# Designs tried in a protein design chat: VH-VL binders against UPF0128 protein PH1314. Part 1

All scores and structures are predictions.

Target 1, 225 residues: UPF0128 protein PH1314, of Pyrococcus horikoshii (o59052)
Amino acid sequence: MIKMLEGYYIIENPGVVPAERRFRMKDLKAWGYDLHLGTIEGERAYFISKTGERHEGETYIFKGKEYHVSRTQKEIPENARLLARIIIERGNPYLEVWLEEEDVKFPLTKEDPRIILKRIWEKEKLNQLLKHVRAVGLTTDFYKDNVFTQGIPLPYEEYPPKVRRVLREVKDIHRDLTGFGRFVFQYFGEVDKMHNYRLYWTLPTLHLFDIDIANEVDKVLGMLD
Unless a header shows other numbers, all headers, positions and changes below count from the first letter of the chain; antibody chains aren't numbered by Kabat.
F stands for the ipSAE by ESMFold2-Fast; E and O both for that by ESMFold2, at different seeds; each is averaged over both directions (binder to target, target to binder). V2 = 0.75 x the mean of E and O + 0.25 x the DockQ between their complexes.
Where letters were taken out, [cut] stands.
The coordinates of atoms that the task and the answers printed are left out; those that the model quotes come from them. Centres of patches stay.

## First folded at step 4 (VH-VL; framework fv_lutikizumab)

Design a01 (from lu07 with heavy chain L103Y, light chain F32Y)
Fold by ESMFold2-Fast, scan of step 4:
Structure a01 (fold): chain C 225 residues (1-225), chain A 120 residues (1-120), chain B 107 residues (1-107)
Amino acid sequence: as target 1 above (225 residues)
Amino acid sequence: EVQLVESGGGVVQPGRSLRLSCSASGFTFSSYGMSWVRQAPGKGLEWVAYISHSGSTIYYPDSVKGRFTISRDNSKNTLFLQMDSLRPEDTGVYFCARHYDIYTGYFDYWGQGTPVTVSS
Amino acid sequence: DIQMTQSPSSLSASVGDRVTITCRASQDISNYLTWYQQTPGKAPKLLIYDASNLETGVPSRFSGSGSGTDYTFTISSLQPEDIATYYCQQYDNFPLTFGQGTKLQIT
């Protein structure tokens, strides 16, 4: 387990959904839907039912079969449609659903998605590296036609030069501390139609960074400010 | 439907050149990385060239570096492989293949292949 | 370069048998491994990606497992249409490399 995120819920196997696309989770609970709290492990988000069963953070449907997926479009059939996902806005969880007749149009949030991410990371006391998370978010939430960045990140050479410098420094620091250059990033409230929260970054835990390493990473991010 | 159709294969003498083409349809060609993979008669698969969706990033294995050039024309949905200084060991079926997306190195769609024979 | 060692090079089995093919990388490839099926005269077909994920439309009798440097591909109950050559491929780093292939025949 990388980190448990508080305040995240997921609907499990919705049988009936109102025509409205966006719902407050408290209203869904009042309507009899089951809601579950989430956990992040590696590159996947899992929501844990009261019985201990794990579900991915997104639900898709294809030919009557449900798929609970948190990382790649290739884990679902090409014709599967996104049925439900969770987002957080101003500290409140919302469930978004896509109906067969709906052309998914998620209104751009008035809040910079990096501010939402900052609120999440502040709860986990990792905000000293917020500049790194913001730089990665600017790169990883780029929508590229019908292809989303939820799988393996872009080849290093295809990132903008300033972002490549930040990614190299962050990767090298993480590699030096753990023997691996690995990143898990989670993002909420973005315009990404299919996988809005699957572009995720989990900073190395606070225990893996000493002050000198954190300061060196901040110097590199100064190039992006 | 996704389709990849190779052309330009044939029989050629050692030291000569050949240019292969791959025509793509049924998807947004400019959004995908593409590769060429070859297979010698009775042998396994060998990757020979990669080009990113934009054309800016290109990779080759040492066996063809300096002799082969991969390129693309996104306005025409076409991938190319220019093969110079051909050797008998370059003989095989050449497949055009699409990477799942710009981030992943595995192939979700392949063309039917075009045969290349390098012999005297 | 990352070398992929695939075994066995050939295998004969009966319909209904459980078949296992192995693939070993010369270094840790972090599950960036794919399995393909190739019938004679045709292009390869994607079966398994990211070491263990089944491609859409592929029968559930096919599965993949493993981590680090050691990976396995399994057919739980061999069918006649499974006669083919199977290849693993790593995509952790360039150059992309394939295993040498396993030719599967039914007796």
Scores: ipSAE 0.000, ipTM 0.417, lowest interface PAE 17.6, mean pLDDT 62

Design a16 (from lu07 with heavy chain T104W, light chain F94Y)
Fold by ESMFold2-Fast, scan of step 4:
Structure a16 (fold): chain C 225 residues (1-225), chain A 120 residues (1-120), chain B 107 residues (1-107)
Amino acid sequence: as target 1 above (225 residues)
Amino acid sequence: EVQLVESGGGVVQPGRSLRLSCSASGFTFSSYGMSWVRQAPGKGLEWVAYISHSGSTIYYPDSVKGRFTISRDNSKNTLFLQMDSLRPEDTGVYFCARHYDILWGYFDYWGQGTPVTVSS
Amino acid sequence: DIQMTQSPSSLSASVGDRVTITCRASQDISNFLTWYQQTPGKAPKLLIYDASNLETGVPSRFSGSGSGTDYTFTISSLQPEDIATYYCQQYDNYPLTFGQGTKLQIT
């Protein structure tokens, strides 16, 4: 159950915490904070204002629900849910999307704290001069021996509904940027019966990360200190 | 300019066969999934058949399975629908339609349609 | 199969009126829904895709909204050329299915 993960987590209903250390999401928004750019170190939470200022907070309340946001944890609490992982490999970050039934849809609601991923990918839609590979990490319960794990793409129709939904959502984000042609999966192992892939789309199909996405992820990481 | 032109419709007796064609121009035909959609007189739209860009994946609704065969010739930019064992309820206008792209199931371009009447 | 039900089956309105048509799916279709316009004797024309996105070249008076199983199509100010039958279609899963259509008439 207990695993060390890198990335962003959300802990729903974290239990009782002192009321004076609770903040409502609408109050945070009014103060210029974007919760999804916040960092939690131990039991301390930090929020980044729109002007780049760093502020401390432990928890927040949105529509009556309590949330405790953590970027880095030494262990995964029983009630924790992985939002998105930012992994830096040889200087190139990539993001993982969790394929839980409640968690595979774009656009994200205010209750879904994967807004950082949404903003990074949506910014790419504005760069009509990009002619290179894009990549995103995919964590899924789907596994197809040898074909999938050898990096050989399946026809779109052969993917499970959950995976097809993610592929369509990724394509939708980049719909007006024609030129990102083929989808290829590369296998990176199994954790908790969930399989980790890196999803590429490119013309031609290459296993390189989009440097602009890497730069945007680095900017977000810089805001969190 | 994307253009889809259907042909091959006509009047046939129940139990007979008919082959429809759809000629595509103005786009890279081999990059798109294609479908046939029909409309009975005074009725709504009904999806009839799908074929992927490569021809490797084909889907039918239960109403036509075993009787209709969709196929394509990418070298000629042509889509086909072979209709066997025709029934009166197969009567309607048959439209050729292009899927937005390989991942999308909706139609961004349609042909004008070709009428098929199954009558004794 | 995913069943698509439209309401109403027909309606009459005057030029300048706001017209609303609804479409209900038998299961969650995650905004994978389109709206088509069909004038008598012609092929359908794509108006709205992904529930709320306006197709290029389509007048801004047309709009779509909704989520999950319930979707709405709106014409903010009806024009004579809008007399047609309107269809919703889901593309969440095969078989692809259409609503039964809503016939719009002018009075």
Scores: ipSAE 0.000, ipTM 0.436, lowest interface PAE 12.2, mean pLDDT 63

Design a24 (from lu07 with heavy chain Y50E L103F)
Fold by ESMFold2-Fast, scan of step 4:
Structure a24 (fold): chain C 225 residues (1-225), chain A 120 residues (1-120), chain B 107 residues (1-107)
Amino acid sequence: as target 1 above (225 residues)
Amino acid sequence: EVQLVESGGGVVQPGRSLRLSCSASGFTFSSYGMSWVRQAPGKGLEWVAEISHSGSTIYYPDSVKGRFTISRDNSKNTLFLQMDSLRPEDTGVYFCARHYDIFTGYFDYWGQGTPVTVSS
Amino acid sequence: DIQMTQSPSSLSASVGDRVTITCRASQDISNFLTWYQQTPGKAPKLLIYDASNLETGVPSRFSGSGSGTDYTFTISSLQPEDIATYYCQQYDNFPLTFGQGTKLQIT
């Protein structure tokens, strides 16, 4: 049993969490890994750092070289850019990807790539959807009338109007990104009259901890390229 | 490329059972919700059952609730519909249909359908 | 349950005509509506989703519009291959429900 997998489990019914804890879910600590993209001697290089978890650093092999995993961003070059984040919350892993034009060279799709690219790179829509919203995970399916998350499981129509608007926007963007992954959503409820939710992209075949993390990141980048 | 092939239909007497299967190919089956939709002779479409991509969430209309059971085997790319206590009004062509994605209850691909006749 | 009512139930038109079919929901469905085409003896085919979005590979003569409870499906210039029954479907709430269908004949 690997130490970092000790807390991994699927929560089938997050509704068993008391209502007061659901509305305060944002206070729960998460841990995970951050992937940064930078350069070493002019070559693209990836740096993986652990966040929130007090484990010793790890060594990963990427492109034939060894890189030491840091628990803090201080050990990563200052010019490196955050590319992706693997978040582990309540034992479930999720992948958040920073979708920017520089990270995608060629999409993998059977649809018309010009139309897909236009929608993916429509800055106001993608950045409006992603830059202020983070999705941590899902323990059951999203249906229009029964959208459940690791946070608060609510029928679709019971989500606040702002949250339902975000879900409809995700549905539109998800159509354009079919083949690259799936969008997931987590709602934490209303705190101080502010709705707390997260949204990010994930691979439909991503099996974190069954497969090497670096390989899953490479797969994500390959699907976007 | 996307294909859905139904089987298991037939002629049965009221009160009997049938199990329908739908074999999926050409896409990642485990990433899509699936439904069964039926059509009585000369009539319109009627949704019968829905199952999420993971199999954890299932819905039925009242007309079949307690009699029909939808299930899936993602390792075999197969969807099932177990139909118990069949009634003459269950007669129709049963279609397997793929949900567009996990957020939607509409269908982008359908199978050819398999006929079910419930008669005495 | 959300009731979906189509109008008309049947329609005859000539090649080249503009054909309009309407679908009314018993409550607001927030544009969560699709249109399907079914030729006799065949499975339905998705034409329009989210009330107005054309599915890939579907001819541009097909279009959808509407909001709230009232939706419209249009064929701008009817072709012989468009002889079919057309169905609307809502996916705003369970159970998923279809309109009764509009049978289109070309005369």
Scores: ipSAE 0.000, ipTM 0.423, lowest interface PAE 16.3, mean pLDDT 64

Design a25 (from lu07 with heavy chain Y59R L103Y)
Fold by ESMFold2-Fast, scan of step 4:
Structure a25 (fold): chain C 225 residues (1-225), chain A 120 residues (1-120), chain B 107 residues (1-107)
Amino acid sequence: as target 1 above (225 residues)
Amino acid sequence: EVQLVESGGGVVQPGRSLRLSCSASGFTFSSYGMSWVRQAPGKGLEWVAYISHSGSTIRYPDSVKGRFTISRDNSKNTLFLQMDSLRPEDTGVYFCARHYDIYTGYFDYWGQGTPVTVSS
Amino acid sequence: DIQMTQSPSSLSASVGDRVTITCRASQDISNFLTWYQQTPGKAPKLLIYDASNLETGVPSRFSGSGSGTDYTFTISSLQPEDIATYYCQQYDNFPLTFGQGTKLQIT
């Protein structure tokens, strides 16, 4: 279970630990970010903003660098949609989850004001997901501007040879995983004999219940076990 | 063990009111969405009302909208259904039911039901 | 509203028989469907969720299948304790709706 501090998620570098262990988010772990935690006073975390003011869960200034604390909305509208992506970076899978908004563009930047949860995944869990997923938005121009547009899949024989080679190696991606919504597959080619790709998906929310982002992330991770 | 126990049913005349209660035990009540489901004598199941774990989302079918009010008290582990302007067609056994989680709309636990008869 | 239609409304079978009940939704419900068993005078009991997943503690003779609008519930070898009414329910959208029920009798 991912715990929130008064509606905030802390994204931390594995090399950085809070002064007091109770501040630590038990099931939220992200690395690759230079994020330093601020001070802990009682049950709350505080950060110094870029203007020098002390704010709860706000932007932190440390050694002249600006660090960000992601926050969540506890009261999520019933019609809210969650988006997620699996990023393969240098052979390591990462799960990111965010709330969909009208002007959202993939990939997300660190300046995006949306709620972003980034978690390192085990490769075995990625393999479980890929075993059941089929690409629903693969096109011949899927790498244009490093943004994948959801489209209608082509018959296998109509894909370029380069794309068909990838599909043969990751053929299990063509299996539909009921309960995980619509998937799009973005392929970036081969670097150092490793295939680089990203899997984007819209989480299949029924819009029947309030959505707690922490619980939704834990549920998605649990489905892979 | 998970237990849901309904109470407050009875016999009332058309146009009157009844308040049903459901006492929950054996789980963290505040973490689950809850519904009321009814069953008329010799008939099938009909969903009546839904309330989210926090109480912020409430849903009704058109058949009871404006007459029934679902509510909860998480400090007392209790679910309520206030039934106003009762009609003969509201007669049935009323079940309290727990939703599996905040993401799915199916019921993993049900109470034993409490009978409601609307008759002159 | 999503309408759920079950077939048949009732059936009679012998112990050891394979019985099949179907449920049709008025629109695609993306496998968001459950099956419940109700013994006369008792509350319903969850048997199958997400169209094909067997609830913990439910005997393996019960199974579910289907997709889109058409779903099937099967008892592979009928036992005396299976005499009950069976209901499907969709949870793709509000209002939550049930099939009319299938009354299973054993001869």
Scores: ipSAE 0.000, ipTM 0.415, lowest interface PAE 18.9, mean pLDDT 62

Design b01 (from lu08 with heavy chain S103D, light chain A50D)
Fold by ESMFold2-Fast, scan of step 4:
Structure b01 (fold): chain C 225 residues (1-225), chain A 122 residues (1-122), chain B 107 residues (1-107)
Amino acid sequence: as target 1 above (225 residues)
Amino acid sequence: EVQLVESGGGVVQPGRSLRLSCSASGFTFSDYYMSWVRQAPGKGLEWVAYISGRGSTIYYPDSVKGRFTISRDNSKNTLFLQMDSLRPEDTGVYFCARERGYDYGSEYFDLWGQGTPVTVSS
Amino acid sequence: DIQMTQSPSSLSASVGDRVTITCRASQSISNYLTWYQQTPGKAPKLLIYDASSLQSGVPSRFSGSGSGTDYTFTISSLQPEDIATYYCQQSYSIPWTFGQGTKLQIT
């Protein structure tokens, strides 16, 4: 029946996507994945799952939207693109989008994913600005096992005092983006490598991201240094 | 073979209503965005509405917003355009079109119906 | 709204001629540009999508190029069956808008 889907989500009409985000069936097979065709909200979508998993005929739910798997494909369409990965963290779905050389994780939104991704690529300057944004995000298991995990931010009161100060400043900036969700805070990387704090936008607010807001975010995050 | 067939056109007086239908065959109708595009006599093409595969995403240009309603019945493979408060400037041939942006990211119409004429005059 | 302007509005050419039609957008449309052919009394037919991609089954004499705001459609060697009106369309943002059309006649 109804299940939660986790894996890669490929949108057929996502807008213009750079060639470096495309992949071949040979590469997909080498990575141990199968390609599935289905629909979400009546839109054609391709989904990737680990080899051997059967999804044909199944229906999955993401924030009130139904995804129906039609069939497993043995060939990747010409110019197919790996645009986003759907990850379920603590019961909440996230949309991980590849923006140039950076991987960015966003919560799923009510907007059509095709329109959102088209907007991202059409506003190339916003993609460049994301390289200058810092993020703050923690998971409950970060300190327990010394392994990086990505997930929904902790409740405000559970963040360290310095992080709560940044969140208060960011809230003032975010207030002006009214009605379209909140900043997403994410902590990523490997424990043995450099740790970075980054500020991620929810997808519906991405088109409102401009140079003034980016500069204010960098200024506020710089206060933690 | 894949096909779109329009019906419901005719001659009506200003202020009246008309409902156009478009019957789809040969493909999985619910997988496609569908649009209505019109063409006034001797003039160019004008997009008037689109609807997503499930009907959750709908858009209209300002010229018809509030007067036209696009809808679909996927169980019957049929697309509709309800046209209310018709004006002489709504006169034209109305085409049903299938929207496809697969592979390349732009939205374009890869399958068109033959068109159904609508004349709004006294 | 994004305004699409075609040039010329009409042209006459001989069989075997190279024909070029230009489409200009009022703002950058990032190659979200489609070209259609319409024979009188018939529905439009898709020729080129994403500014330069030829639709399956369309003769190779048709081609498209361009970027940003300026796009070009070319017929390398005009044939009698190419007598038609040609339209460009942008799908960069709603509302979708078409050029006014270029009527191609053979002398």
Scores: ipSAE 0.000, ipTM 0.417, lowest interface PAE 18.8, mean pLDDT 64

